# VH-VL binders against q0atu2: the designs that were tried, part 169

Target 1, 119 residues: q0atu2
Amino acid sequence: MLDKKARIRTSREYRNVFEKGKRLSGRFLIIYYVENALDNNRFGFITNKKIGMAVIRNRIKRQLRAIVREYQGQVKNKHDIVLVARAGIGKSSFEGMEKDYIAIMKKAGLFARNANKID

## First folded at step 9 (VH-VL)

Design q79 (framework fv_dusigitumab)
Fold by ESMFold2-Fast, scan of step 9:
Structure q79 (fold): chain C 119 residues (1-119), chain A 122 residues (1-122), chain B 111 residues (1-111)
Amino acid sequence: as target 1 above (119 residues)
Amino acid sequence: QVQLVQSGAEVKKPGASVKVSCKASGYTFTSYDINWVRQATGQGLEWMGWMNPNSGNTGYAQKFQGRVTMTRNTSISTAYMELSSLRSEDTAVYYCARDLGYDSGEFYFDYWGQGTTVTVSS
Amino acid sequence: QSVLTQPPSVSAAPGQKVTISCSGSSSNIGNNYVSWYQQLPGTAPKLLIYDNNKRPSGIPDRFSGSKSGTSATLGITGLQTGDEADYYCGTWDESLSAGYVFGGGTKLTVL
């Protein structure tokens, strides 16, 4: 469950992350990320028509929000992060997406040392 | 019609475990999280945790960590909450609730089960 | 031990207005949306308000919600005897043991 203030909502905000952010690719996900001047993290989610029909894209988006929510306590504050689902994500399991998210966030140095999965 | 139907009342001895079920109907079971909330007699609502029926992933309130297990069986659209090492203080009505805010990343519980009374007595 | 503080009781006459407060901190209400639940005697809770001020289908507009800073408010106008119930606020708490928290509840008596 992701706070509305923790969501990237405008095209201007998405553009800022794409133009100024760093890019890191995983197996099913690409993230773009940049430090912000706020007191909180913000997340954006992109699912392209190449992934599949609207039903599949909505499922993926919902599952990615759930994953982000589950690990929100581990993400270092003051970042804008956009998750872009790759075409192959439609064939992945929830656990596959979750493992990819964890791996990519650790690679980016975005997971805090003392944080844990929501228990 | 969205409906959550819980198992019947339980009477347990201290030290026993109880497993409450919550059968969902009228929607796609794997699309929304199930939360568990309890209420002791004359007391307020106390959140216990959430369970994602698609993945099986869970998040438990700190107070219940180590004693609670939340699971599901997707073939029968049923969620379970098992509480172990029961004490008299665990005497309460236990509710399951659907989390409609799942899609938006918010928490809010739009449909609730009828409740299961668990009495722990010696 | 509630993280969110509500008055234990409130009372008013039929047709009057009543306001129920819910006070928290930056880790909960200050950074998250608030929901309100109504629990009639002997029944399961029912969602009244979500996302601070939105009503589910079937909830009359005499129920309203608002949020300012670290506090939220449930307003009920045109009180009816059928409104006699316990009312709970709820939100996400982002502290280290992140989870959902409820207020202590407010018993509304319609006299």
Scores: ipSAE 0.007, ipTM 0.553, lowest interface PAE 14.7, mean pLDDT 84

Design q8 (framework fv_dusigitumab)
Fold by ESMFold2-Fast, scan of step 9:
Formats: structure tokens, C-alpha cells, sequence
Structure q8 (fold): chain C 119 residues (1-119), chain A 122 residues (1-122), chain B 111 residues (1-111)
């Protein structure tokens, strides 16, 4: 879904966000986030086995990437952000995940403008 | 029905601490943030911070950073706000309020506690 | 000073219409939804309007909200003496370490 430039890909990059970053929890999501020294934002996604079977985890991961892509224009430069799906996310609707994401990003101070704008 | 019931009025001396409670009922306590808002006599509403009752995470307004602590006890669905190093200008009504942010993506307070009057005087 | 500016007072006669303004900036009203709260004397605030123009169940349609650019407006028609209260706008502000902000409040007197 996201361009290569906008993705956290290596274990070392994930570890950096977890060790140096701040943490903020929503109902269905946890984010870890840290400023980077790059010219863009990067996103990582973690869906662990506590969420459910592979088909559910893969659906959640696709939906989270879609949400991140939709709102990436609102995210303040320059951050590495890892989204960790919580066990209960499998019972959420797409809209429920989207609203949770918007809420936690705003609380983190990571949104520069309103993510709920229709146009 | 959703209710937030706060502890009773407090009178404190300068330099003391006060801890206000807010007992929630009628919904899943851990599903919505509790925010704290105060109002000094004859003044407007002033946001103090939010507390996530599931995780225990908090965010405080800059003005209160270092003096405020927001906690909860999930076994009794109760939120707490403790303000230390009290000054006369902390004399106010303190409110807890439920935040719909996780459901809406927008922050607004749909249910409020009745308020707790805190008077700081010598 | 409050980040959101409201007139300190407004007044009108029973049955008339009044509007209360709330002015901010791009970091708050310009990029976020606005809520309005009514505070009757001696009571806790009550949610009156959310998402710029939506009413919670139980709020009469004579209360309305609107938003244009960096300003929001609360409209009240058919004024009643029971509407005498303080009215506050509120929204999220990305410039204040990710926090909620209220307007300074407007005292409505029904003369």
C-alpha cells in the first residue's frame, strides 16, 4: 500500500522506534513513535498471533495500511511510527479502527491538520 | 445510564495536595478516556489533561506538568486527579468528563461529573 | 488569554435569536471539529453541539452550530429565560502539545 520510502522494513529500524520512541495506546491500536533524521515519515505494522488466524491478521494489516495511506498527508514530518494491533482489533469495524487511529495520532501531537475532513 | 460521581468539597492550605475522585458507572470504564477540566471562581473552563483508564497513560496541559497526576483504579471504575503544591489560584471547581475520541476521532465530552470544589486558603 | 476568542456577553429578549462567535486559528478550529457546551448557573457543563453542527439526543433544534474557516458560531432561536447560561466552544489544538482548548466563555442574558 505505502511506497518503500514510507515503510519501516528492518528489525533494527523497529527496535530503534521501540527503544527510543514514545508510546500511546488506543482501544485497538498502540503506536510507538520517534522523530527521524530523514526527509519523510515511515510506518511499520505489527499484527501478532494473539489477534487471530493468519487470514484475520492479514486483513487487519491491509486495513491499517489503507488507513495510514488515507491520512498520511496529515502527519507531521519527520517521524518513524509503528502501529501495533491489539488482541481485540479483530472484532472492530474498519471505521472503528480508523477513528481509533485518528484519536491516538491527535493525542500524540502527530497530526498537523484535521484527519476527518471530507474534502 | 452513564454517570460520573465526584468526591466532596475540599479545603486545603497552601503547599498541600488534593486528590479528587470520579466514579464511573453505566458503561465500560476502560473504553473511554477521562479528562479533567477546572473552573476558577468567575472564570472559564480550563483543560488539565486526559487519562486512559485501560493503559494508565496520561497527557497533561503544559501549565500543570509536574504538579498534576492522573490515575485510576479499574476494580472500582474510579479515576483520580491529584494536584500538588497548592496555591490560592488553584481554588476552583474540578470536573471529570468522558471523552468520545476513540469512537469519533474527534474530542468532545458527552458526560460530566457534578464537580468538586477545592478551596485553598490559609 | 484564551486561545479561542468569544464575546464575554450577549443579550437578547425572549423569543429572539442570538448568535455567539468563537474565533481561533488554523491549528485548532481551522483543522478540527468544534463542540459547544452550556453551563447553567451552579451546574456542570452540558454538551450542546458536537462535530460543528450536530445535536446530542435531547437538545432542541433551536440550538444550531456552524463553522467557516477558523471561526465557529452557535445559534439560538426562540430564546427562553432557561437559556441564561455560560456558553463555551471547544476543540483540539495541535500547537499546544496536543491538547483540548476552550473559548473564554459567553454569558447569555435573556432580558
Amino acid sequence: as target 1 above (119 residues)
Amino acid sequence: QVQLVQSGAEVKKPGASVKVSCKASGYTFTSYDINWVRQATGQGLEWMGWMNPESGETGYAQKFQGRVTMTRNTSISTAYMELSSLRSEDTAVYYCARDLGYDSGEFYFDYWGQGTTVTVSS
Amino acid sequence: QSVLTQPPSVSAAPGQKVTISCSGSSSNIGNNYVSWYQQLPGTAPKLLIYDNNKRPSGIPDRFSGSKSGTSATLGITGLQTGDEADYYCGTWDSSLSAGYVFGGGTKLTVL
Scores: ipSAE 0.599, ipTM 0.884, lowest interface PAE 1.9, mean pLDDT 91

Design q80 (framework fv_dusigitumab)
Fold by ESMFold2-Fast, scan of step 9:
Structure q80 (fold): chain C 119 residues (1-119), chain A 122 residues (1-122), chain B 111 residues (1-111)
Amino acid sequence: as target 1 above (119 residues)
Amino acid sequence: QVQLVQSGAEVKKPGASVKVSCKASGYTFTSYDINWVRQATGQGLEWMGWMNPNSGNTGYAQKFQGRVTMTRNTSISTAYMELSSLRSEDTAVYYCARDLGYDSGEFYFDYWGQGTTVTVSS
Amino acid sequence: QSVLTQPPSVSAAPGQKVTISCSGSSSNIGNNYVSWYQQLPGTAPKLLIYDNNKRPSGIPDRFSGSKSGTSATLGITGLQTGDEADYYCGTWDYSLSAGYVFGGGTKLTVL
């Protein structure tokens, strides 16, 4: 799991990212992202009812957190990033979600120099 | 039948701007990113940036930041690349290219426009 | 100067085999898939290989790709005069502000 400090936790913080951030759409994911003043990255995750039942939505959230954690060392510092799962993500494989995440983060310019994975 | 058809050759003075168009046909325009790649006279391929025709979002190579703008008009399935403050070293063939590399997690360019020659001369 | 290194030229006779190398680092080839593009004189580039070793529809199996560590290789067997072209490798690079990078290109001359 992601550290508490690496998570966007309040409605106010989510709203700030949506209102002031840039948006980039991928195949299964949309990201909203904005630079922060904290010297660390924070991530938020949104899975809407249109994706499916709570069991599916909770599985998707856990898988996205695992993906984000795996690649956290490659993300440029000082960003708040919200991942919004698109309709259809529930039928994607873990590999498919991972590939989409990598692609959108690269396009956003948010992946830094190559870094070793933590896990 | 997928086609990308670019606008014709341009001759510009130093300091001017050029805007190249790329008209897509044979597929759903908003489903694939458009990338721009140039090739200066006698040189290799140089990536300039990508543009998402659905969202309008862009990403530019750092070398072109501040001088390049990539846009689209979805009603006519056309992408545009505008380069400002032209210099002699901007003399090149400019290509648009289609990309949807999400299945691999990487980018690759499966169809290319025919190229637009831009000559910057005094 | 490109961040991906290719030999500037290679040459071989019809029917022979040739290989073209593309050397990078961990920030590009080492952590990303590689594509190859063929550019015939006076034409736009054409996708030849993607995902290290896959061919698009219409590309003959004489063309192959491989990747090991931080290097990639394009192989061409049964060389034909129509293969005379410039060949470019390409991949993503994490070490720069987000960007796609091409190798410097290799001119293939068929004797």
Scores: ipSAE 0.007, ipTM 0.594, lowest interface PAE 12.0, mean pLDDT 84

Design q81 (framework fv_dusigitumab)
Fold by ESMFold2-Fast, scan of step 9:
Structure q81 (fold): chain C 119 residues (1-119), chain A 122 residues (1-122), chain B 111 residues (1-111)
Amino acid sequence: as target 1 above (119 residues)
Amino acid sequence: QVQLVQSGAEVKKPGASVKVSCKASGYTFTSYDINWVRQATGQGLEWMGWMNPNSGNTGYAQKFQGRVTMTRNTSISTAYMELSSLRSEDTAVYYCARDLGYDSGEFYFDYWGQGTTVTVSS
Amino acid sequence: QSVLTQPPSVSAAPGQKVTISCSGSSSNIGNNYVSWYQQLPGTAPKLLIYDNNKRPSGIPDRFSGSKSGTSATLGITGLQTGDEADYYCGTWDTSLSAGYVFGGGTKLTVL
């Protein structure tokens, strides 16, 4: 479960990311991202009804949170990032979503170099 | 003082596009987002999206993705909403509304246009 | 239909008090501020309450709002015939529509 401090929860925070942020599309995911003035990264998740029934959307949301949590140490500090699930994500495997997340974060320049290395 | 004035009623055939205008006066047009909301006869309010008149950035409700485009012309303080591939179920009154919540990052609509009736029929 | 549930109608006599409920979930009301809009017949909606419980300039103090958990309530005291209208709650939703959502509306009849 992501720490409360690492979640985007309010309309104000989502609006800031959508209006001032950059957008990048992957196969199953779209990300919107912007630097914040905080000491940490925050993540938001959107699964629209076009994806499927509530049970599928809830599963996808849980899996995306788990993926983000696993890789949070690699994300460059001081960003608000919103993940939007694209149509078709419901047919993806966990591994497929994970690979797409890594690819888009790297392409956005949001993964810190050597963040996962032992010093 | 603050006023949003919309263009007149439109009658369109299925498959056509409609472009509704919303002229703002009485405030700095670029300081607040414009939202678009529609309402079918006897039905409830349905949010369509928002447009930032300063940046031109937009956000659309998923139902309208790929069919709606929201733009502005800052030189005449006018917002536009274009809806394409019209269907009979698009028959509604379309409203523009100023988002005063922009100042605090919230969403709430303090001034509304008078509405534009769009009728789609064969 | 709508993700925010309101009763379709409510009625009371002049001078009485009514409350209108708006029920949602953690993805909308639970994590966001709620607004209320009044729509008189044949007119555009008018902002009545914002940020759960605040009134815009010019709105009488007999209109009030509150929020508890995933539900919001609009209160109207001292009912007047001019209050006969449709009332809508609204808030941001982060999971279903990725945008602003309205309740289904409540028709207030002043008998």
Scores: ipSAE 0.007, ipTM 0.592, lowest interface PAE 11.3, mean pLDDT 85

Design q82 (framework fv_dusigitumab)
Fold by ESMFold2-Fast, scan of step 9:
Structure q82 (fold): chain C 119 residues (1-119), chain A 122 residues (1-122), chain B 111 residues (1-111)
Amino acid sequence: as target 1 above (119 residues)
Amino acid sequence: QVQLVQSGAEVKKPGASVKVSCKASGYTFTSYDINWVRQATGQGLEWMGWMNPNSGNTGYAQKFQGRVTMTRNTSISTAYMELSSLRSEDTAVYYCARDLGYDSGEFYFDYWGQGTTVTVSS
Amino acid sequence: QSVLTQPPSVSAAPGQKVTISCSGSSSNIGNNYVSWYQQLPGTAPKLLIYDNNKRPSGIPDRFSGSKSGTSATLGITGLQTGDEADYYCGTWDSDLSAGYVFGGGTKLTVL
């Protein structure tokens, strides 16, 4: 699980990302992202009712956090990133979500060159 | 003086859409977010979402996702809120409000429009 | 139902003092600033308090706000008949897909 230092929690932090950040859409995910003044990355997660019931939304949120944690070493430092799940994400496999995440992060220029799973 | 002036009352049938306008004056329109809040008769305030008039970025309350669209026309300093697939439960007064907390990253609404009554009935 | 809990009503006589509570959780009041709004009958809401305890220009100092932990309080002293209104607290909630939430409102009757 991501530690408290790596999570976006307050209205000020979410507002900063939404309003000053860039937006990029993937198949199942939208990311909003902005450079921060910290010595680490922070992530926020948004899952809405269009995805499905609470059980499904909670599963998606857990899977997204697991994906982010797996690839956190590939993400360029000093960014606040909010992941917004699109309605269709509930129909995706874990691997499908993972591929979408990698694709949009690379497209955004947030993955370092030679980005791969940390083994 | 800061002023938000909303469009007039609407009567709609179930299943229709309604689009409410909010014309801003007395300040730089693109400098502050516009929020939309509704209030059913005898009920409390319910936040619907925010719209950044500079970027066009929006954030909607989960309950209204997929039914609400918030836009603006910067050339006439006007914000819009469109609600589709109307039900009788959508009968309410709809307010636009300016968010003065923008620069601090907080949310608080210092000026409000007069409200637009939307009645949904068969 | 509302995410933030307020008493549905409060009443007092002119010149007296009342307090209105607003209770939430760590995801809303606990992590964010609280605002209060006054709604006179038949009118749009008006900002009364922002950033927990600050007053906009034109709001008299008999209105005050405070916050402790996951709860906030609006205080009104020297009650006047013109204070008869509905009062709402409001704040951001990080657990509701990042959105603004209001309390259920408190009707103040000045007897």
Scores: ipSAE 0.008, ipTM 0.629, lowest interface PAE 9.8, mean pLDDT 86

Design q83 (framework fv_dusigitumab)
Fold by ESMFold2-Fast, scan of step 9:
Structure q83 (fold): chain C 119 residues (1-119), chain A 122 residues (1-122), chain B 111 residues (1-111)
Amino acid sequence: as target 1 above (119 residues)
Amino acid sequence: QVQLVQSGAEVKKPGASVKVSCKASGYTFTSYDINWVRQATGQGLEWMGWMNPNSGNTGYAQKFQGRVTMTRNTSISTAYMELSSLRSEDTAVYYCARDLGYDSGEFYFDYWGQGTTVTVSS
Amino acid sequence: QSVLTQPPSVSAAPGQKVTISCSGSSSNIGNNYVSWYQQLPGTAPKLLIYDNNKRPSGIPDRFSGSKSGTSATLGITGLQTGDEADYYCGTWDSELSAGYVFGGGTKLTVL
C-alpha cells in the first residue's frame, strides 16, 4: 500500500495535475502527470463507472496501487501522477495492467533505465 | 459585471446529441475554469465536469465520461458542453458556472449561467 | 444517490435560527473545503459560502458556515421569508467519485 505522503488527496492537488499536466493514454490506463515542488512522488487513482460494479472498481484500485508501489523506486522523483482506468481495464489481468503501466511510464519519460522489464 | 449567458432550450429525441453554449463577459475568459452542472426537474444538482479555457484541459464526472465533451472558443469567450447518446434521464436544466477557486486549487462556483432546459422525449 | 447527506427539509419561523447539516467522509469533507449554494425557486444557484466559512461580497453576515471532521453546517440567523429556497453543500471527493459532489439538497420552508 502507498504511504499517505505518496497519495494525492486534495482537490487542489488533483486539479493541479489535470490543468498543468501532460496526458498519455495506454491500452487500459490514462496518466496525467506534472512535476511537483516536493521531495517525493504522489499518485492518484480514478476508476470510471463503465469499468463495472463497485467491487470490480475496488479490486482495480487495489491492484493499481500495488503496481505503483512495486515500481515507485523507478519513477523519476518530484512528480504528481494521476492514473485513470479505462473502461476495458475490468477485463485485464494483473500482468496486463502492470505491462500497460510500465509502457505508459516509459513513454512519458518517467521511468529510470533500470525500470525496463521483459514480459 | 460578470455574466454567463447560455443558449436557448433544446428538444431532442433519444440517441441524439445536444451542444449547449455559455458566453462569458465581464472578466478575462481564460483566467477561470468553467464547470457544468445539471438538475433534473425537482431533483438536486449534479456536477458534470470542468474545462480550463486557457489550456483546453478537461475533467469529467465518472457518470458522464465517454458521453460528454467540453470545449471552448477563446476568440468569442464561449464554452460548450456536448452530451451524446441522449436518454430520457438526461432531461434537465444544464448550467455553466465560473470556478473562482482556480487560484487556490479548490472548487467553488461564484457566477452561474441562467440555465438551458434540455428535454429528451420521443 | 449523493455521497454527501443533507436533511431533505427544515422549517423555521421568521427571526429564528436554522442549521442545515452536510455529512460526508474523509475522502470529501474531511480532506477538502466545503461550499454552500442557495437556489431560489425558478433561478440558478447562488454561492453563499466558500472555503468552509467565508462569504462572498454581498452575502449578509446572518449566513455562516463551519466544518468539523467529516461534516459541515450552514447556519442562518434572523430567518427571513426571502430565505425560502433549496440549499446545497458541495466539495471535491478524492476517492468515491473523483470529482466535485453536491449534497442532496435541503428545502428550507419559512413558516
Scores: ipSAE 0.008, ipTM 0.621, lowest interface PAE 10.4, mean pLDDT 86

Design q84 (framework fv_dusigitumab)
Fold by ESMFold2-Fast, scan of step 9:
Structure q84 (fold): chain C 119 residues (1-119), chain A 122 residues (1-122), chain B 111 residues (1-111)
Amino acid sequence: as target 1 above (119 residues)
Amino acid sequence: QVQLVQSGAEVKKPGASVKVSCKASGYTFTSYDINWVRQATGQGLEWMGWMNPNSGNTGYAQKFQGRVTMTRNTSISTAYMELSSLRSEDTAVYYCARDLGYDSGEFYFDYWGQGTTVTVSS
Amino acid sequence: QSVLTQPPSVSAAPGQKVTISCSGSSSNIGNNYVSWYQQLPGTAPKLLIYDNNKRPSGIPDRFSGSKSGTSATLGITGLQTGDEADYYCGTWDSSYSAGYVFGGGTKLTVL
């Protein structure tokens, strides 16, 4: 799991990212991201009812947290990042979600040099 | 009453650029993405891209990457779409449309501008 | 051209029922909500259906939508001459070159 300090927790914090952040869309994910005034990165996760029932949404949230945790060391410091799962994500494999996350983070310029060059 | 009002018709030569405007009213301009869709004469609808009026961030259809730029001026609630290196096949009606599905990660366009005819000839 | 397949045309008489199909794949209709747009001659498109089967305010209940697997259907009952238009389905395509995609359009002729 991600530490509490690495999680976006309040509606105000999410709204700040949406209102002031940049938006990039991937295949299964949308990210919103903005620089923060903290000494660490924070991540938020949104899975809406269009993805499927609670069991599916909870699985997706757990898998996204695992992916983010695995790659958190490669993310440039001082960003608030919200991941929004798209309707199609429920039918994606774990590897499919992971590849989409890496691709969109690279496209956003949020990954450090060589962060994910290794399989 | 939500309304999107677009700029008037344009006639351009091949190789030129065109910039179409879309003025929004009746809602908070920065709360929803603006999408651009074109339609060549006698053909179907073709999505070009989206622009977030709050952040200024954009996403473009692969076909238009490198030629299209979508911007906004929030002080006058106006979105812009500029298409460069015009060819005869860019002759079309260009529409702006509001994306109500923004918050859910979905896309669907509830209000559309009236369209701007762009003719590229020579 | 179009990633989503619609019949080019459909025709029926006033008062009859018509259905318009929209066929896609798992990367678009199979994974995403479908919308339908009506375009009267010489006008901008108008949202008819969103989220597969919901109507915006002002759209009569004669218009309905449904989705099964990788296909969606627009139903129109009690056809009126004013329904003569082009109809487009639309959805997000979830591929890496991802974007919103429209069907090729269906011309509905009344009479």
Scores: ipSAE 0.005, ipTM 0.566, lowest interface PAE 12.4, mean pLDDT 84

Design q85 (framework fv_dusigitumab)
Fold by ESMFold2-Fast, scan of step 9:
Structure q85 (fold): chain C 119 residues (1-119), chain A 122 residues (1-122), chain B 111 residues (1-111)
Amino acid sequence: as target 1 above (119 residues)
Amino acid sequence: QVQLVQSGAEVKKPGASVKVSCKASGYTFTSYDINWVRQATGQGLEWMGWMNPNSGNTGYAQKFQGRVTMTRNTSISTAYMELSSLRSEDTAVYYCARDLGYDSGEFYFDYWGQGTTVTVSS
Amino acid sequence: QSVLTQPPSVSAAPGQKVTISCSGSSSNIGNNYVSWYQQLPGTAPKLLIYDNNKRPSGIPDRFSGSKSGTSATLGITGLQTGDEADYYCGTWDSSESAGYVFGGGTKLTVL
């Protein structure tokens, strides 16, 4: 699992990212991101009812956490990042979500290293 | 068949702005980013930025930040690149290109427009 | 200024093999996939190689790519006069200015 200290937990913390952060949209994901005053990155996850039933939303949230955990070493330090799943994400494969995450993070300038390294 | 067709050549004076268009056909316009790349006469390729036609989000190369604006009109599947405060050094061929690598989380340009020559002279 | 280094020119005879190098750093080639583009005189660039070593449909297997560490190589075997062109490598650069970067280009002449 993604470490608890790397998770955005409170409504106040989510609000801070939405109000002060930048927004970037991908195919299945939207990210909101802002630099923080900590020594680590923190991630938040939002899946809304337009995605589908609770079982689907919980699966998507779990898969996004797994993706974030796998690539957390690529993310530039000291950022709070909130991932918002778009309605169409429920029809995507795990690989499709992963590729969208990588693409959007690169475009945001948040990846210090390429997440698709195959060396 | 995928095609990107760009607007015709432009001649501008220093300090003016130029807006180049790129009309896409043969695929779902909103599914892939459009990138802009320029090339001065006899010189190499220089990336200017990307534009997501679905969201309207953009990312610009630092060198062009503050002078370039990339937009689109989804109803006519057309991307635009506007460069302001033109200098003689901006004389180049400007290309639009489709980013197929978006599907893989990478960047690579599988189809390119034919190019638009922009000449900046007094 | 190009952040990826290519030789400015290479030359060989028809039927021979050439390799074109592209050298970068850990923030670009070292951590990202590399693409190669061919530009015939007076035309727009054309994708030759993507994801380090893959060919788009319609690109003959005479063209190959490879990547090792912070360097990439484009190989062309069985050279033809129609291969005379400028060749560019390209990749994402994950440094502070985050963006796509091209090599300076290599002019191939088939003598």
Scores: ipSAE 0.012, ipTM 0.706, lowest interface PAE 7.3, mean pLDDT 87

Design q86 (framework fv_dusigitumab)
Fold by ESMFold2-Fast, scan of step 9:
Structure q86 (fold): chain C 119 residues (1-119), chain A 122 residues (1-122), chain B 111 residues (1-111)
Amino acid sequence: as target 1 above (119 residues)
Amino acid sequence: QVQLVQSGAEVKKPGASVKVSCKASGYTFTSYDINWVRQATGQGLEWMGWMNPNSGNTGYAQKFQGRVTMTRNTSISTAYMELSSLRSEDTAVYYCARDLGYDSGEFYFDYWGQGTTVTVSS
Amino acid sequence: QSVLTQPPSVSAAPGQKVTISCSGSSSNIGNNYVSWYQQLPGTAPKLLIYDNNKRPSGIPDRFSGSKSGTSATLGITGLQTGDEADYYCGTWDSSWSAGYVFGGGTKLTVL
């Protein structure tokens, strides 16, 4: 699990990322990201009904949080990042989501290109 | 055989825009990112940005933010790089290059276009 | 001025060996794979090495790459006159100006 302070929780904070942030799309994920005035990164997660029923959406959120936690030490500090799951993510593997996350974060300049998994 | 063929040389006045094309063949155009790199006369290579031909997403080097736009037309497997508000220091050879490392998140440019000379003069 | 430091020039005789260094930091070479590119006079760059030490098809084994910490090295053995070119290292940089960066280039002269 992500530390409480590493999560975007308020609608105001989500709105700020969407309105002022940059957008980048991967195969299964879209990220919105903006630099924050804090000393840490914060993450938000969005899944919509097109992905599947609640049980599928909850699984996807849990898996995405696990991926983000695994690689949190590789992420460039002082950013608010919102991950939006695309419709096709419900049929992806955990490895497919992980690969997409790494690729999109590296392209955004938020991540090292050859980042290793954090044990 | 993979090939990237670029448009011909351009001569522009300061303040104008230039749009360079890069036509891909010999592979599935949407499978790999296209990067743009320039080189001023007698100078080194300078990376400008990347463009994902499947999604249309781009990432630009900070130096070119606000002046560069990278696009594509998938029906003709062609990538474009448009640079606006041209200055004399934009005089360079502009290259497109395929990023074979896309799937792994790595960058390495395995095939390059022949280059397009852009001269900006008053 | 480049983020990655290369010697501006190196020289050697045919049949000799040369090494070209590329020095960076933890935000680039230290955390990313390094590629090397050869640019013959009047031509586009050509990929010589990717993923630190791998050669594309058609690149002879006289060309080799290595990486240690925040530095990378290109090795060329059995030097030939046709190797006279500019050589560039390249990698991703994850600092505040995130993007791909090239070294300043090294001109190899075959004496």
Scores: ipSAE 0.007, ipTM 0.584, lowest interface PAE 12.0, mean pLDDT 85

